# Designs tried in a protein design chat: VH-VL binders against Zinc finger CCCH domain-containing protein 19 (NERD). Part 23

Target 1, 84 residues: Zinc finger CCCH domain-containing protein 19 (NERD), of Arabidopsis thaliana (Mouse-ear cress) (q9siv5r801to884)
Amino acid sequence: SDETMEWASKELLDLVVHMRRGDRSFLPMLEVQTLLLAYIKRYNLRDPRRKSQVICDSRLQNLFGKSHVGHFEMLNLLDSHFLK
Key: E = the ipSAE of ESMFold2; O = the ipSAE of OpenDDE; V2 = 0.75 times the mean of E and O plus 0.25 times the DockQ between their complexes.

## First folded at step 15 (VH-VL; framework fv_bermekimab)

Design n5 (from z3 with heavy chain S30N; at its last read DockQ between E and O 0.92; V2 from the best seeds 0.86)
Fold by ESMFold2, last read:
Structure n5 (fold): chain C 84 residues (1-84), chain A 118 residues (1-118), chain B 107 residues (1-107)
Amino acid sequence: as target 1 above (84 residues)
Amino acid sequence: QVQLVESGGGVVQPGRSLRLSCTASGFTFNDYDMHWVRQAPGKGLEWVAAISYDGRDKYYADSVKGRFTISRDNSKNILFLQMDSLRLEDTAVYYCARDEWADAFDIWGQGTLVTFSS
Amino acid sequence: DIQMTQSPSSVSASVGDRVTITCRASQGIYSWLAWYQQKPGKAPKLLIYDASSLQSGVPSRFSGSGSGSDFTLTISSLQPEDFATYYCQQTNTFPYTFGGGTKVEHK
């Protein structure tokens, strides 16, 4: 139940809780990737010119630490947000 | 105008190596992630490998991991597939394809054929 | 890996027929689904992206529908140039798997 023993970082859990209406339950990497892509599409965060980039909103900037992140890059960055 | 052209296919012996090239023109190459897709004669499409716009992130199908290496030279607008330890089951037409931000592969090359002599 | 099950494997049809092709993903992929047409000896051609968005230059008789796991490509009135093989592809997660294909052939 403690934040230090959660399955994911605070930043990833914030995304998960937002998309799943409060559900903090464990999600495996494939499901997290699916949810992240759904988030990006829902909020229209794909760069219309550079067709490999995400234009991060505040939540994704907290998650990835960047104002822009590559599509493939962000998938690799997710691993560090899994704490178990 | 927008074009992808594969080259480097041919007839080889099993166990040998081959490097495929894909030359891009008519668009800003390093704005796009890129892919290789193959199709065995008379068979369906099989995704092979992907590389990020800057060349840093690479992904492979299990059937080719450890044997194939995708790379790109953004200064020359060329995508590569280095194919080592070739097997008979690698027989296919190999296509390069442009990734439209995961919506689809919107531009494909004409393909280059890799086959084997016995 | 996400399995893409495409049905039917082939269909025999006449010009003017409505043709439907289905794809089922082994997990939810939202709308990360594309449809391609391929004629013999040619590269695949993009028809539909984002499950239902028509690619520029593709005739409006082609349409896509579905979300989540079940998707359909429809040709409302088959034309002679539509005899080809059709593939779905998921782009939700690597590997970006294709369906097995559906050959639409002249009855």
Scores: ipSAE 0.824, ipTM 0.929, lowest interface PAE 0.6, mean pLDDT 93
Fold by OpenDDE, fold request of step 18:
Structure n5 (fold): chain C 84 residues (1-84), chain A 118 residues (1-118), chain B 107 residues (1-107)
Amino acid sequence: as target 1 above (84 residues)
Amino acid sequence: QVQLVESGGGVVQPGRSLRLSCTASGFTFNDYDMHWVRQAPGKGLEWVAAISYDGRDKYYADSVKGRFTISRDNSKNILFLQMDSLRLEDTAVYYCARDEWADAFDIWGQGTLVTFSS
Amino acid sequence: DIQMTQSPSSVSASVGDRVTITCRASQGIYSWLAWYQQKPGKAPKLLIYDASSLQSGVPSRFSGSGSGSDFTLTISSLQPEDFATYYCQQTNTFPYTFGGGTKVEHK
């Protein structure tokens, strides 16, 4: 979409902008999840020991408010970052 | 040593309930998200349900939502699938599988068969 | 839901043949794609994860490639023990979904 209005929290948009090279246009939840997972894989943030956990970098810490987050938990937390 | 072993399958009547169990051994069970996958006779694989490592988050296939409940007891290293309101189309071998952080299901049980009386 | 279109549904081949199986996702799934092998009466066995990473213990004749929406499993030189059914799976988005499977049969 070409929507330029803020559709998500600053923290989520930071992630989206990072992954989309500055593109702030709206993305549906499923595509945001895809970007998030891609981000995690790209930066190798999966916990090598706890295979359900992500070791949050600064960007993800700002997004999820914690240093570690579960895979499923992380996905569920994204919803709260979408502006209604 | 890493192993998953399903149990609880059997022959049931439609509308009845059945609870499957999957016992994990050889790894830290509570570090992994877990899944159930089923396979109808002669058919392909169908993802059924997922549960987070701590049991707090769950996902279900539309085909089983409202009827199946996934749960786990990390103190006993057991994954469960409570199957209520069973239907003929639920006939399948049910596998439990370990989630290697969404990369894949790297460990599978041998499966337990759920069938229906004729 | 993300549909995984796997092709072909069946392939007849001989020992030594190069076998390729494709899997197309209805949406981009990055590299969250796994390949499994299943033999009759047995549980699926993980072959490839992360689209192209060979699972430990799996022969090097198996390889995976692709990213985004199009993926391929290749068996460079089919061995007798490779006659089986193969499945792709996306783990990008719930519900997780499998391809329809590809049965590799004796020619």
Scores: ipSAE 0.871, ipTM 0.950, lowest interface PAE 0.5, mean pLDDT 96
ESMFold2, look of step 15: ipSAE 0.820; ipTM 0.928
ESMFold2 (binder alone), look of step 15: mean pLDDT 95; pTM 0.964
OpenDDE, look of step 15: ipSAE 0.840; ipTM 0.945
ESMFold2, look of step 16: ipSAE 0.808; ipTM 0.924
ESMFold2 (binder alone), look of step 16: mean pLDDT 95; pTM 0.963
OpenDDE, look of step 16: ipSAE 0.840; ipTM 0.945
ESMFold2, look of step 17: ipSAE 0.799; ipTM 0.919
ESMFold2 (binder alone), look of step 17: mean pLDDT 95; pTM 0.963
OpenDDE, look of step 17: ipSAE 0.851; ipTM 0.947
ESMFold2, fold request of step 18: ipSAE 0.817, 0.808, 0.813; ipTM 0.925, 0.926, 0.926
ESMFold2 (binder alone), fold request of step 18: mean pLDDT 95, 95, 95; pTM 0.964, 0.964, 0.964
OpenDDE, fold request of step 18: ipSAE 0.868, 0.868; ipTM 0.949, 0.949
ESMFold2, last read: ipSAE 0.808, 0.818; ipTM 0.922, 0.928
ESMFold2 (binder alone), last read: mean pLDDT 95, 95, 95; pTM 0.964, 0.964, 0.964
OpenDDE, last read: ipSAE 0.858, 0.856, 0.860; ipTM 0.947, 0.948, 0.948

## First folded at step 16 (VH-VL; framework fv_bermekimab)

Design o1 (from n5 with light chain T93V; at its last look DockQ between E and O 0.85; V2 from the best seeds 0.81)
Fold by OpenDDE, look of step 16:
Structure o1 (fold): chain C 84 residues (1-84), chain A 118 residues (1-118), chain B 107 residues (1-107)
Amino acid sequence: as target 1 above (84 residues)
Amino acid sequence: QVQLVESGGGVVQPGRSLRLSCTASGFTFNDYDMHWVRQAPGKGLEWVAAISYDGRDKYYADSVKGRFTISRDNSKNILFLQMDSLRLEDTAVYYCARDEWADAFDIWGQGTLVTFSS
Amino acid sequence: DIQMTQSPSSVSASVGDRVTITCRASQGIYSWLAWYQQKPGKAPKLLIYDASSLQSGVPSRFSGSGSGSDFTLTISSLQPEDFATYYCQQTNVFPYTFGGGTKVEHK
């Protein structure tokens, strides 16, 4: 998509721009989820003790509003960041 | 040792209901997301459903959505699959599997068979 | 949904042979790809996770490679106990999906 308008919250766009090296063009939900998982892996944010959760860095704390977030919970929360 | 054991499979009639159970031992059950995977006789693997560690979030394959319900009792270390409105195409060995944070399913049960009678 | 195309569907091989199995995802999944081995009447066994990480206890003759959309499982020197069916799986997005499987059988 060539959409360059604000299609998502500033918190989600911050993550997208970071992972896409400044490209803030529209991404569908599945690609955003993929990007988020890649981010978590890149920065090793999985909780070593709680295997279903992520330890949020500052960027993810801004996105999810908590210090820890479940894998499935995290994916579900992304929907609320898409602007309609 | 880490182990998953399925039970509840059997022979059923179309349209009936069946409840499968998966008992976990040897690990902290409530730290892991859990899944059901099935395999029809002589066929490949098919993901069926997933449930978060706390039981709050659930996902289903389109083939079972509206008919199957995944749940868990963390106090008893048990995963469930309530199967309603069963169809012939639901014939399969049903496996429960532990989710190692999206990397893979590292632990599987031995499976329980669900078949149909006329 | 993400479709996983696995090839070949079957391969005839002999002990000592190099066996290669391919899995292609319909879209990019980075490294969220797992490989499993399944023998008749048994549950699947995890071999490789994160596309190239060897699961604990799995022989080093098994290896995984690839990223994005194209992935490969390699058995460097096939052993008698390796005759089985192998599956790839993407764990990137729901619904999780498996490849169609590859049966490695005696030549």
Scores: ipSAE 0.832, ipTM 0.944, lowest interface PAE 0.5, mean pLDDT 95
Fold by ESMFold2, look of step 16:
Structure o1 (fold): chain C 84 residues (1-84), chain A 118 residues (1-118), chain B 107 residues (1-107)
Amino acid sequence: as target 1 above (84 residues)
Amino acid sequence: QVQLVESGGGVVQPGRSLRLSCTASGFTFNDYDMHWVRQAPGKGLEWVAAISYDGRDKYYADSVKGRFTISRDNSKNILFLQMDSLRLEDTAVYYCARDEWADAFDIWGQGTLVTFSS
Amino acid sequence: DIQMTQSPSSVSASVGDRVTITCRASQGIYSWLAWYQQKPGKAPKLLIYDASSLQSGVPSRFSGSGSGSDFTLTISSLQPEDFATYYCQQTNVFPYTFGGGTKVEHK
């Protein structure tokens, strides 16, 4: 039950901390979505052929549990990573 | 030629329903997420709804949530907007648009007009 | 929701003028910003994506700049076919909100 004391899952916090240079403070959903998309653009994870897909790196595979996810699908998957 | 063509607009009475269609041609339809955007007469553009490439994930503007349903038939290359419980403020030209992986809406239809009779 | 504040709401200009239009997002959207042109009775036409990338077939007199929350569309020398309404749109998070539009019209 200790995993539910943070505002987000370990996998989401790993992304947030990475993008925010160690800052793990709460972010609302819109700010998290903004960071996620910035991450995807920064590491060139958009599928160049299928204009709806993300090609997950290891961090996003930990977060979403898949090697490929849809752009809109990943936004729905974020909800379960907010714990508070 | 890459094309989107809307149909199904018309004159309706408040509280009734209407179904809009958008037929896609000239590209692989199920590679793309799709959107509906509307424009009231003399007003700006308002995003209405989005649907994922496979039809599983849907998003709506608050103004239409619970009343409109976006859907798609990838075997026929058709995008739909089911509009229930129509209100006078839904009066607009409705456009379908192709999503270029969130860079922009790069292809638009010419729109279909939805209006109300008194 | 991200609010997109576009200014001015209209501009009166002559052929040959330099026209600038601004768009401000209520929070940072990095470069997830598009610009569209719309003429009466027609669908919007994409001009700029990714804040500054020119869409194929769009004349080079159009340019986009900015990142984060402040963006600008510039028409370096207005042509007769450029009298139209221009919209910005953020594509960072749903809802993909548009600015209120800027009508560029004959002086």
Scores: ipSAE 0.776, ipTM 0.910, lowest interface PAE 0.7, mean pLDDT 93
ESMFold2 (binder alone), look of step 16: mean pLDDT 95; pTM 0.964

Design o2 (from n5 with heavy chain E100D; at its last look DockQ between E and O 0.80; V2 from the best seeds 0.82)
Fold by OpenDDE, look of step 16:
Structure o2 (fold): chain C 84 residues (1-84), chain A 118 residues (1-118), chain B 107 residues (1-107)
Amino acid sequence: as target 1 above (84 residues)
Amino acid sequence: QVQLVESGGGVVQPGRSLRLSCTASGFTFNDYDMHWVRQAPGKGLEWVAAISYDGRDKYYADSVKGRFTISRDNSKNILFLQMDSLRLEDTAVYYCARDDWADAFDIWGQGTLVTFSS
Amino acid sequence: DIQMTQSPSSVSASVGDRVTITCRASQGIYSWLAWYQQKPGKAPKLLIYDASSLQSGVPSRFSGSGSGSDFTLTISSLQPEDFATYYCQQTNTFPYTFGGGTKVEHK
């Protein structure tokens, strides 16, 4: 179905599939942001020294292209991973 | 002591501009995202704008988008809200607040009042 | 946008009463929910963050519960200084929206 087609970059789909236990069906931006925040909480990736930033693990490094990313920056970068 | 102090409020005419300031002390200002929240007299809280710790990313409520500009000077520990094309519905106490992410808005200023003259 | 529906809008109570305030989000926000207390002429004060974490210095009679879309603030035994207005807020996605508020007043 169209819902299971590639609606996002492989990097974002990797995060979604991980959090949704293999479900790669379409999610709107707000729900993707929610999953991302949940991921950060689950793996405790918030920088303890600079709390407005995230220390990226390998999955987030692939997604954002950097080792550290700001909270707001991270949310803004998600838009570029949605395929038109 | 961690503290936020707003200033710049006052009485203005519709269509005019006003610049609010929020001075931070007692913490590393450039480590925190910052927000403006307003409250009309006798009404609830309304989120207005946000700015990232480095000033690169900004968000606005639809009600102020295109009219208000949030900015910061990390060298002086000051948060700003430039308010242009002011309207009567902008009447409110304006608060600045520190964003501690999961800890939400843990520090607030005392607020500064913006009202209008006829 | 995420809408936060807070109820009730007001509650009349007496000292010693158990007070419960609810907040419903229009979509799932996991635990990105905060509760604030505000007294007349004062700035809001953070009470609960991450849905159920008590802010430092806040009395233990305040507690938060819930996850996903439904959240609750509870005052186990209302004290004289607790008469105020309370707000919930989601910090999951922009815009960061507040509930409409609940005024706890004297019966």
Scores: ipSAE 0.828, ipTM 0.943, lowest interface PAE 0.5, mean pLDDT 95
Fold by ESMFold2, look of step 16:
Structure o2 (fold): chain C 84 residues (1-84), chain A 118 residues (1-118), chain B 107 residues (1-107)
Amino acid sequence: as target 1 above (84 residues)
Amino acid sequence: QVQLVESGGGVVQPGRSLRLSCTASGFTFNDYDMHWVRQAPGKGLEWVAAISYDGRDKYYADSVKGRFTISRDNSKNILFLQMDSLRLEDTAVYYCARDDWADAFDIWGQGTLVTFSS
Amino acid sequence: DIQMTQSPSSVSASVGDRVTITCRASQGIYSWLAWYQQKPGKAPKLLIYDASSLQSGVPSRFSGSGSGSDFTLTISSLQPEDFATYYCQQTNTFPYTFGGGTKVEHK
């Protein structure tokens, strides 16, 4: 379907599609947070020394616009990726 | 070596305010997100509030939102909980806890007791 | 909020017994589950994180299992120092809710 009518930004949809094997159906915020945390654990993106930080890979850098983000910070940044 | 020490608890009247402190030592304080957890006498554990490593992001349990404020001073390694409009239901031992990147709270203080006079 | 239903609320056991405590989340939390031990007048102590990972310094008689919404803490052979109250906690989403606790007591 048309990208301009999607429920989420293209960066968030890229994460969702990757984790859900092509399924781009709507997910509520709680489920997106769960998926994001699963992604971070799967790819070992938690900083082993700074126990509050994510070391972004290319996908998360596209999503958050930074090479490093805080755990709590990224949860606040997700809201802007949901499109009304 | 690694420790958290709470202070500032005491006996207070309902509707009044109290400020709790938690002093961290033996680790790099601003590497960690931090939390407050409380336990009413003879009851279970209740999560109260969280603050990010840099102090910018804060979260609260619904039961305390609008009345309690979490903050931190990273230059002094101190976590705070400002408790306003206190109610009898806030009677508890208050613990500060260190967040190990959402795996668990791996370090806890011994707690400080908040009670009410009457 | 994610409710954490812990059972039983108490268990009476003897030294050497196998003790099993369960915790159910009202929504899927993957493996974001921790277990704590608490003795009277003391702060909780971390036992298990990530559902099944043993915290440093915790005896191997403690084990955790489960994923999704159903989790178990097992003490394979109860020791005298294991009489305490045990709590589960989810760390998937705020508020980071705890279970109601399980008191493990002598007899």
Scores: ipSAE 0.818, ipTM 0.927, lowest interface PAE 0.5, mean pLDDT 93
ESMFold2 (binder alone), look of step 16: mean pLDDT 94; pTM 0.961

Design o3 (from n5 with heavy chain E100D, light chain T93V; at its last look DockQ between E and O 0.85; V2 from the best seeds 0.83)
Fold by ESMFold2, look of step 16:
Structure o3 (fold): chain C 84 residues (1-84), chain A 118 residues (1-118), chain B 107 residues (1-107)
Amino acid sequence: as target 1 above (84 residues)
Amino acid sequence: QVQLVESGGGVVQPGRSLRLSCTASGFTFNDYDMHWVRQAPGKGLEWVAAISYDGRDKYYADSVKGRFTISRDNSKNILFLQMDSLRLEDTAVYYCARDDWADAFDIWGQGTLVTFSS
Amino acid sequence: DIQMTQSPSSVSASVGDRVTITCRASQGIYSWLAWYQQKPGKAPKLLIYDASSLQSGVPSRFSGSGSGSDFTLTISSLQPEDFATYYCQQTNVFPYTFGGGTKVEHK
């Protein structure tokens, strides 16, 4: 393989690969959002008091650059992780 | 008591504007993302718009994009829907709803009716 | 957008009947699905969230099942107060789309 471009940032690909058992294939934005929400539910990352917040684990801190991120905010932040 | 109360509905002419309000009480308003949902008479539920807890992130159904603006005033515990360029297709009862971290809309207002003089 | 196809559009049933309503998402939504009951002139009332979790105060005759794209609401023994319209809603991806509704009618 050469240095051809990846479709996503390494932080987003880390999430995708984790959730898809190693599959790095392109996913459209809506499917990435679906995987992200599945990840958050699987690891119980929703703040039980502030019902709009994610309590980021290490992977989501790498992805979003914050220890807490808003649910809607994180969806908006995903756009910058898609590369051309 | 946890409560949402909509107001501002009424009879309007096509092409005009209307502003709906939703007053929240009994809970910490800025902990929650909020939504508007509408229902045309005798029809099903249609999601309209969403706004994040801090008011920064907003999402709209295609049917209202560019015409409706969702906003909130967290100091007054009020959610708003500014409806511009109104069409007959916008005739509905409009509900505000509280987002329980995407599990569901667990609290709904009673709704406010928007209709037209034809 | 995720399309939510709800079936049937209506059902006629008697008190005591078991009623089953289905909802299909156009793509996988894991368990991000809610069911609501609505009576005429009233706001929707949450019954089930997370596909199968009963909301507090909802009778145990209501149950939800499914994951991925196919979901079912079951009323094990219909009561007089259960005649209403039922909606599913996906809450995974915007827009948070509703199913078309199922009207459960007497007789």
Scores: ipSAE 0.824, ipTM 0.924, lowest interface PAE 0.5, mean pLDDT 93
Fold by OpenDDE, look of step 16:
Structure o3 (fold): chain C 84 residues (1-84), chain A 118 residues (1-118), chain B 107 residues (1-107)
Amino acid sequence: as target 1 above (84 residues)
Amino acid sequence: QVQLVESGGGVVQPGRSLRLSCTASGFTFNDYDMHWVRQAPGKGLEWVAAISYDGRDKYYADSVKGRFTISRDNSKNILFLQMDSLRLEDTAVYYCARDDWADAFDIWGQGTLVTFSS
Amino acid sequence: DIQMTQSPSSVSASVGDRVTITCRASQGIYSWLAWYQQKPGKAPKLLIYDASSLQSGVPSRFSGSGSGSDFTLTISSLQPEDFATYYCQQTNVFPYTFGGGTKVEHK
């Protein structure tokens, strides 16, 4: 079905599949942001010294292309991973 | 002591501009995202705008988008809200608040009132 | 946007009463939910963050529970200083939206 087709970059789908236990069906932006925040909380990736930033693990480094990313910056970068 | 202090509120005419300031002290200002929240007289809280710790990313409520501009001067520990094309419905106490992410808005200023003259 | 539906809008109570306020999000927000207390002429004060974490300095009679879409603020035994208006807020996605508020007033 169209819902299971590639709707996002492979990097974002990797995060979604991980959090949804293999389910790669379409998610709207707000739900993707929610999953991302849940991921950060689950793996405690918030920078303890600069709390407005995230210390990216390998999955987030692949997604954002950097070792550290700001909270707001991270949310804005997700838009570029949605395929048209 | 961690503190936020707003200033710049007052009485304005519709269509005019006003610039609010929020001075931070007692913490590392440039480590925190900051927000403006307003409250009309006798009404609830309404989120207005947000700015990232480095000032690069900004978000606005639809009600103020295109009219308000949030900014910050990290060298002076000041948050700003430039309000242009003011409307009667912008009447409110304006609060600045520190964003501690999962800890939500843990620090608030005392607020500054913006009202309108006829 | 995420809509936050808070109930009730007002509640009349007496000192010692158990007070419960609910907040429902229009979509799942996990635990990105905060509760604030506001007294007349004062700025909001953070009570609970991350749905159930008590902010430092807040009395233990305040507690938060819930996850996903349904959340609850509970005052186990209302004190005189607790008469105020309370707000929930989702801090999950922009715009950060507040509930409509609940005024706790004297019976």
Scores: ipSAE 0.826, ipTM 0.942, lowest interface PAE 0.5, mean pLDDT 95
ESMFold2 (binder alone), look of step 16: mean pLDDT 94; pTM 0.961

## First folded at step 17 (VH-VL; framework fv_bermekimab)

Design k1 (from n5 with heavy chain W101S; at its last look DockQ between E and O 0.88; V2 from the best seeds 0.00; counts 0 for: pae E 3.1 > 2)
Fold by OpenDDE, look of step 17:
Structure k1 (fold): chain C 84 residues (1-84), chain A 118 residues (1-118), chain B 107 residues (1-107)
Amino acid sequence: as target 1 above (84 residues)
Amino acid sequence: QVQLVESGGGVVQPGRSLRLSCTASGFTFNDYDMHWVRQAPGKGLEWVAAISYDGRDKYYADSVKGRFTISRDNSKNILFLQMDSLRLEDTAVYYCARDESADAFDIWGQGTLVTFSS
Amino acid sequence: DIQMTQSPSSVSASVGDRVTITCRASQGIYSWLAWYQQKPGKAPKLLIYDASSLQSGVPSRFSGSGSGSDFTLTISSLQPEDFATYYCQQTNTFPYTFGGGTKVEHK
């Protein structure tokens, strides 16, 4: 089953599991992107001064490796977290 | 005040190239992702391209991929759209727009018209 | 791509009328939905962002609602200056896409 497969990095799965209440089954890239944006909104992580960027919390710092990340940058970085 | 002003539109022949410019003023240009949106005469809005605040990431509509190039000069507060291999279906008013928090386009230019000669 | 289906394509109304425009996304976009107003020969103007947040300077007679795939723009009491074309837009996924538009005309 999808839950027994490691389809993404530990960091990305941590985000997915958190948002999906423990469901770690496979998600396509576009759905992961939607989930990430929902996370940012839920925890109000958009930078109020530089709105093209996100202020990373601990979870997003683990995912992106930085304290601040651009919106477009986030989308491109997600690809590297999918395992083949 | 916050303002975007497009320029560079005109009458062209199919297959030719044209470069549009959008000059920003009244805000910190390099803090914002920017977009181009076009509108054919009497038709609806069509998203064309996007570029990140730092110019490193770009996205394009399928209809313009391989032909159009979006870029920006943050030192001059200018957004560009290089349009190559132009087609009749590219006829439109082209707007530049500021992306506010990746949520909506809150500032638009007046638009610049691109049309074709017969 | 995410398709945005907007309805109706046109509506005839009178001053004081309640006008409702709907927008349906082909997949879930949470609240990343914006509404714009456009008048002939002018650029679009942002009305609503995040599905239900009123843009600064926009009259309170405009309101947005919905989440997921179904969204609604409401003009509680149409004013003379509200006759225009309205568009929805999703900003959830590239390519960003607009609805087909709704022209609000004089009855």
Scores: ipSAE 0.846, ipTM 0.945, lowest interface PAE 0.5, mean pLDDT 95
Fold by ESMFold2, look of step 17:
Structure k1 (fold): chain C 84 residues (1-84), chain A 118 residues (1-118), chain B 107 residues (1-107)
Amino acid sequence: as target 1 above (84 residues)
Amino acid sequence: QVQLVESGGGVVQPGRSLRLSCTASGFTFNDYDMHWVRQAPGKGLEWVAAISYDGRDKYYADSVKGRFTISRDNSKNILFLQMDSLRLEDTAVYYCARDESADAFDIWGQGTLVTFSS
Amino acid sequence: DIQMTQSPSSVSASVGDRVTITCRASQGIYSWLAWYQQKPGKAPKLLIYDASSLQSGVPSRFSGSGSGSDFTLTISSLQPEDFATYYCQQTNTFPYTFGGGTKVEHK
């Protein structure tokens, strides 16, 4: 429960907790990527005009710092949210 | 008419270089991430490389990393694969493919063959 | 890397048969799976995306099912034009790996 012992940023943990019904236990990068893609699909965040982009909702804006993020770009940005 | 057409394949000697091109038509090319996929004779499909819609992000299979370079010219609607230090195991038909929302490859070219002479 | 294990490697079938082929991912990929058909000398053709969504222009005898790590492609009544090799592909994480293929051939 100590913040210095968290495995991820608060923004990433918010996504994880949301998708896992409160479970904040560690997930490896590949599982986080899968969970992020599931989030995007659940909330229909893909830009229909520009298929390579995601239209960020408030949670993803907090996570990535952008209103739109490229698919390849967002996967690259996840690394900085792991606290190792 | 949505179309991808590869060119630049041929017979080369090992250790040489070859540049493949893929010309896109009938759609807004710079809206899509693009990929190269290869298939050795009698074998399955192998993903080779990817490039983001704007050309900023690139990814490679371990088997080609450091030898192949993917690039694109969005003003001319062309995808490229620069293949350096070619090896006999690079023998394959090379396809370019359009990435539909990172969901699947919905448009493929007909492929260009790269093979070797002794 | 996510390994995609496709089975069987080949199946002999007759026109009219129901054909099923299986694809298993080495870890969960939710529904980020596509199926392709490939005939000799031709490029692959997308059949199914998102595990179960039928691509435009693909006959309804093709269907996909599964989620997580176990997926199935079904041809409900095999037609003469369906003799081909079929590949699954995951698009969850790079490298976007393909299964080894399943050749559907005439009995």
Scores: ipSAE 0.356, ipTM 0.843, lowest interface PAE 3.1, mean pLDDT 90
ESMFold2 (binder alone), look of step 17: mean pLDDT 95; pTM 0.964

